# VH-VL binders against b8ga54: the designs that were tried, part 3

Target 1, 230 residues: b8ga54
Amino acid sequence: MRVPQTIAIDGQSAAGKSTLGALLAEALGYLYFDTGVMYRALALAALRAGIDPDDEAALSELAHQLVIDVTQPTVADGRQYTVLVNGEDVTWAIRSPEVERIVSRAARFPSVRREMVRQQQLIGQRGRVVMVGRDIGTVVMPNADLKIYLQASLAERARRRAAELRSRNIDMPLEQIAAALAERDALDAHVSQPAADAIILVNDGLTPAEEVALVLNRFVYSEQALENGH

## First folded at step 3 (VH-VL)

Design w8
Fold by OpenDDE, look of step 6:
Structure w8 (fold): chain C 230 residues (1-230), chain A 122 residues (1-122), chain B 115 residues (1-115)
Amino acid sequence: as target 1 above (230 residues)
Amino acid sequence: EVQLLESGGGLVQPGGSLRLSCAASGFTFSSYAMSWVRQAPGKGLEWVSSISGSGGYTYYADSVKGRFTISRDNSKNTLYLQMNSLRAEDTAVYYCAKEGDWEYLYYGMDVWGQGTTVTVSS
Amino acid sequence: QAVLTQPASLSASPGASASLTCTLRSGINVGDYDIYWYQQKPGSPPQYLLRYKSDSDKQQGSGVPSRFSGSKDASANAGILLISGLQSEDEADYYCMIWHSSAVVFGGGTKLTVL
């Protein structure tokens, strides 16, 4: 198998798909991004324009007016990608708490999602991209060269989340974490399913590096491609 | 617009009790942990207590453990702080603050109320 | 010993840069902690400025100018708040915060005076 030009990664919450995506992209010298950043960009634009997150018509119009682009990092400030809105670098601005609070509301409308998907597809068409998010393999890039669905047991995902919280010196009971993840799974189960041609990767007990190795070993890659990731 | 409004402050004698309330609006209240932070006159910020979004887990500063109880009513979008056995050193402006989603603790206390004043004096 | 230590005061000129330090107690590594920063002006509640864990893991508060940025000094075991292009309105108290042992800990605060 030749090196895939387009890689779609879907998966359960807290399964580590963002980590896998980033590392895989790095290894291949590809663009990595989570499609969520585009919705966050929209939310940011909405906030700036004073548009109500519940105003579907206004948000849809805004979405069609915005040119949201994602590129490889253009600034060496730790970013994994650069997010542009109408040419403006909003990479860090989209991470504001205010954006976080409203992004789900702004993104819930089908008309908005359709436009976001369209723009996501434009990025995908460029090739050399690892795209992570929801329904990437089925909706955003149905023709992706490689589709991965990352899966992990609830217990493993809970442990991973717990470790993330502990890194912030917060001890949350594992049961609470598991319960929250289970609720999310229940919600996602009705929305996101693996593509029929997706590789199901169960990463219980695997390190991120091992996951990447498993994926890379499934296709022929050049030494140069690996070097480009460094 | 996200807003927090504290109430319930006042003058109380040492050993007395007081219950503070914080009315929240503009966000999904149950999705976020909430905290109480106090500031004595001319002093710095001191964390008092935090509570998870669901209310299932609470955390307290050592200085208030056993005396203060944090709670919330998500149906009313209200945070509470029951303060018992009050001491002079509890005198402060008490702020309620919205924290991040404890499932995703990426943000600090990103929204603060205006505060309510508690004075413990003989 | 306090978990977080901040200088009591700092003065800088308009247009200059100010670096506010938040030193962690010995035994705990600043690299392991998210450092939160707050600004408080007289008569007002604190306002969230930013969170800094690393260059790839950081968030800016809503409406917070880009001239406010976070960093760490591993050698000093300290979080750093950098304010570039100081303006008169930046005069305020600044507090750092971390989660430690499932508790919130604030620094003592630094009073920044813009001369």
Scores: ipSAE 0.031, ipTM 0.624, lowest interface PAE 3.4, mean pLDDT 90
Fold by ESMFold2, fold request of step 14:
Structure w8 (fold): chain C 230 residues (1-230), chain A 122 residues (1-122), chain B 115 residues (1-115)
Amino acid sequence: as target 1 above (230 residues)
Amino acid sequence: EVQLLESGGGLVQPGGSLRLSCAASGFTFSSYAMSWVRQAPGKGLEWVSSISGSGGYTYYADSVKGRFTISRDNSKNTLYLQMNSLRAEDTAVYYCAKEGDWEYLYYGMDVWGQGTTVTVSS
Amino acid sequence: QAVLTQPASLSASPGASASLTCTLRSGINVGDYDIYWYQQKPGSPPQYLLRYKSDSDKQQGSGVPSRFSGSKDASANAGILLISGLQSEDEADYYCMIWHSSAVVFGGGTKLTVL
């Protein structure tokens, strides 16, 4: 009943999971990461080993051979976390175009996902972590101390995505963005569901600061969480 | 592994038309925005047009608006540029280039074809 | 006026560093832009080198060595491409690029000569 040691954040695309996760982890001094980095690390290792990302058997064997770790930043170079593969710092290499091109292909296999989940669970068991994803509260950390499922209306998510694109000087019509998000929601429907014990947070109309304050005051520093100190 | 191959260039009279094609392989074509960039002999790079991965949104340089049309056929992994009302100033090597999907992936034109030459001359 | 300005040429010695500038015109601020960099050798298509917006928002191109890096000089309103440990193979034309008003704009290019 102390401050939650493991926090799972799931939710819809463009609902603000990464913003909430990063700010919450900053406020608590916790590790923050999106579990997608695990699959990017595997994809990088597959490319380096000459393994076809469509070969489930070879990719599953590789996943079993790798130790993928995510830690607080070890270098002051703009990173949010350090990603290690068998002790090698791959934090920036996993963000290359070649990795991003194949990560979804590598991540689709159940045997691969099973091993990546096992390694994500090991990171979670260390505590003091905020994990962001689509199935964290249901699969990765089913016993997380705090589970949040973020939602926002399609209109609000489209507006937020449009603002992100405008920050890169791309002005795309709101209807086009909304259509892409709706298509993504349909594709994700079979893998992203709120855990039964998740707090559903609808964040339409909330600033990031208001959202973080709400979570901290009602769900992190609640009387139940603080009672575990006695 | 990733490959882009342009075709359809040639010699054409002013006012004429050409259709350029770019055959793509080695990646999931529909996941990536595509661009046409041209380079006149001895000159720098000039962007012509871009299209989103789905084909739902397009952008054009002012110099080609109303004359050129970018399109894609994701079932054939092919990018097109329909060029109408051609002018001498359109003479260039035309490259196709692959970029990320603007909704989810933010990186540059990371693979380029070898180009196809368009010459507009009387 | 031109949205992006690059020096026409620059020369540097093998093993030294080259700092290539891409200056944005007045009225727009380099802090608001992703700056993309490309290398082109004679007879070849351009090659993507990197994108830089900030230290937390950047990307190295596939296979591009870490001796190529991006930065910005806010007081000069410029994007910077730094190439350290210059090699003779780095002799090429270098272009910067931005998205501006929903269009792609290339700089005029800088010819880097390694002497």
Scores: ipSAE 0.484, ipTM 0.776, lowest interface PAE 2.4, mean pLDDT 89
Fold by OpenDDE, fold request of step 14:
Structure w8 (fold): chain C 230 residues (1-230), chain A 122 residues (1-122), chain B 115 residues (1-115)
Amino acid sequence: as target 1 above (230 residues)
Amino acid sequence: EVQLLESGGGLVQPGGSLRLSCAASGFTFSSYAMSWVRQAPGKGLEWVSSISGSGGYTYYADSVKGRFTISRDNSKNTLYLQMNSLRAEDTAVYYCAKEGDWEYLYYGMDVWGQGTTVTVSS
Amino acid sequence: QAVLTQPASLSASPGASASLTCTLRSGINVGDYDIYWYQQKPGSPPQYLLRYKSDSDKQQGSGVPSRFSGSKDASANAGILLISGLQSEDEADYYCMIWHSSAVVFGGGTKLTVL
């Protein structure tokens, strides 16, 4: 198998999709693209325009008016990617608390999602991308060269989330974390299923580096080729 | 518009009790942890207590443990602070603050109320 | 020893940069903590400014100008709030905050005066 030009990563919540995606992209010299940032960009634009997150019609219209682009980091400020809205760098602005509060509401409408997917596909068509998000292998990039579905047990995912919280010195009971993850799983039960041609990567007990190694070993590449990709 | 409005403050004698309320609007209340932070006159900020979105888990400063109880009614979008055995050193403006989603990400105390004043004096 | 220590006051001129420090006590490493910063103006409640864990893990508060930024000084074991291009409106008290041992801890606050 030759080096895939387009890589789709789906998976359960807290399975480590973003981590795998970022590391894999780095290893290959590809764009790491978490599609969630596009919805955040929309939310930011909505806030700026004074559009209600519950106004589907207005949000849909806004979505069609926005040109959202995601590129490799253009500024060395720790960012993993650069997010542009109509040419404006909004990479950090989309991470504001205000955006966090409304992004789910703004993103729930099918009409909005369809437009976001369209724009995501434009980015994917450029190639040399590791795209992470929801229904990437089935909806956004159905023709991706490589599709990965990252899976982990609820217990493992809970432990990972707990460790993340502890790193922020927040001690939350494991049972509460597990319950929250289970609820999310239930909500996602009918969506974000593995593509038929996706490889299922169970990462219980694996380090991120090991996960990357497993993926990379699935296709032929040269060190020089990887270096030239940067 | 996201808003927090505290109420219930007042003058109370040492050993007395007060119950503070915080009415929340403009966001999904149950999805976010909430906190009480107080500020004595001319002093800095002091964390008092926090409660998870579901209300299942609570946290307290050592200075108020055993005396204060934080709770919430998600059906009413209201946060509470029951204060018992009040002391002079509890005199402060009490702020209600919205925190992040602890179950997923923590965003800090990104929304604050205007505060309600509690004065403990004989 | 207090978990977080801030200078009581700092003065700087308009247009200059101000660096506010939040020093963690010995035994706890600043690299392990999210540092939250708040601004409080007289007669007003605190306002969330930003969160800083690392350059790749940070958050800017809503409406907070980009001239406010967070960083860390590992050698000093301190969180840093940098305010560039100081304006008169930046005169306020600034508090740092962390979660520590399942408790929220605030620094003592720094009063910033813009001369």
Scores: ipSAE 0.026, ipTM 0.643, lowest interface PAE 3.6, mean pLDDT 90
Fold by OpenDDE, look of step 4:
Structure w8 (fold): chain C 230 residues (1-230), chain A 122 residues (1-122), chain B 115 residues (1-115)
Amino acid sequence: as target 1 above (230 residues)
Amino acid sequence: EVQLLESGGGLVQPGGSLRLSCAASGFTFSSYAMSWVRQAPGKGLEWVSSISGSGGYTYYADSVKGRFTISRDNSKNTLYLQMNSLRAEDTAVYYCAKEGDWEYLYYGMDVWGQGTTVTVSS
Amino acid sequence: QAVLTQPASLSASPGASASLTCTLRSGINVGDYDIYWYQQKPGSPPQYLLRYKSDSDKQQGSGVPSRFSGSKDASANAGILLISGLQSEDEADYYCMIWHSSAVVFGGGTKLTVL
C-alpha cells in the first residue's frame, strides 16, 4: 500500500501510544500530537476566563469561541508540537498543575467534546499527521488511511508505567499500578474499542523500534524485501 | 565494555556470495537492534541493513534488497550478513553497529566494530 | 535529490568554531527528526558523537567532549554540529544521520580540516 497520509492511533492506557505515535511521525516527517492537548487548551482558557469546570453551558460556549490549532514544533525547546489558542502559543502553559487538576472535568461534556473533535478533524484534514488520543480511528478520523490499535498485557503496561513513574521520581508498587490500570481499563471498556478497519498491534516484548518497523513494513517494504528479510 | 568484531570479509567474484559475522560482547545482545553499514573506498557511509533485537523485524537499503539477508543468533551473540549476487559496487568496508537505547528514543549507532573488507572483483 | 546534504569540506583554524550543516531535502521538516552525528578519522571506524532533537532533548555520546554540540536551523531546514575551540584532533570526516521512511539515511559527510 501507499504511505498513509493520516494515521490514527488508539489503544489501552500505558500501551505506549504516544511513543509509537512520536516515532512513527518522526520516521515519516509527519505532525504528531495527542488530542488531549486540545482539551488542556480548553481547560487553560476556562481557568483564564474564570469558568467553572462543572459549568457545561459556559464551557461549551467557550469551546465554540476558541480556535485551537496544533502544528509542528515552532520552537526548539523540547516540544513535540506547538499548541495555539487564538494564535497564542500555550504549549507549555497547558502543562500547569492548575490545568491538570481540572482538564478531566472540563473535557467530560459531550457538547465540549463535539466541538473539540470538529477542530481536531480540521487538523487531520491537512494530512501528514499521526494523531493519538481517544476514539481517533472511530470518531475523530474515521477515514484515516491507517488506523492502529495498540494493545499490551496488563503486566507489561504496569512495568512500563512503573518505569515512567520512576523517571518522575515516583516509586509505586507494581501491584498498585496494575490495579489502577485495570480499573482504568474497566472504565474505558465501552469507549476505547478499535475501529473495524484498525490493525491490532500487540506490543508485548517489542521495543519501540520494533513496533515502528512492524507498522512501516505494512506500507513501505516490497514483497521481495519481506521475503528476503523475514 | 561493549565490543563488536566483524569477520568474513575477503575477495569474491561478481555474482558470488559471502557471509559476514559480527561477534558482540559486553551487553545484553538480544535487547538491542543491530545494523550493518558499509563504506566504499574513499566514499561516505551507506546504511545496508538493520535487525531488531528479537530478530523478528529486518529492513534493508534499496541497493541490497533481494540480495542481502541480515540475521542474528542471540544464543551466540552473533550478527550475520549473507550477501548474494555480489556486484563490484558492493566493494566496501562493512561495519557492524549496535543501536542505542530505544526506550529513551535513542536509536543511533553508539558502538561500531573495526570493520571487515569485502572486495568484489573479476 | 538526496535526503541529507552536507558540504564536502570545511576548514577552520585551531581555537575557532566550526559549524557543520546537514540540510534536509525539501518536503521533510528538520524539526521532526532526531539528528545523529558521527566522527570518522582516517583508518578508523565511525564514532558516535551526539543526538539532537531539541535543546531539551539531546544526548551526548560517551566520552565526547562538551565542545561538540548540536542544534537546528529551521530557516535552512538543517541540522547543525557545532565544534567550539577546535583542536587538531578534530580533523576528521563528519556524518549526519536520520531515520526516514524506515531507513537509515546518512549525509555525504564533511571533511573538516584544522589549519
Scores: ipSAE 0.000, ipTM 0.478, lowest interface PAE 12.7, mean pLDDT 90

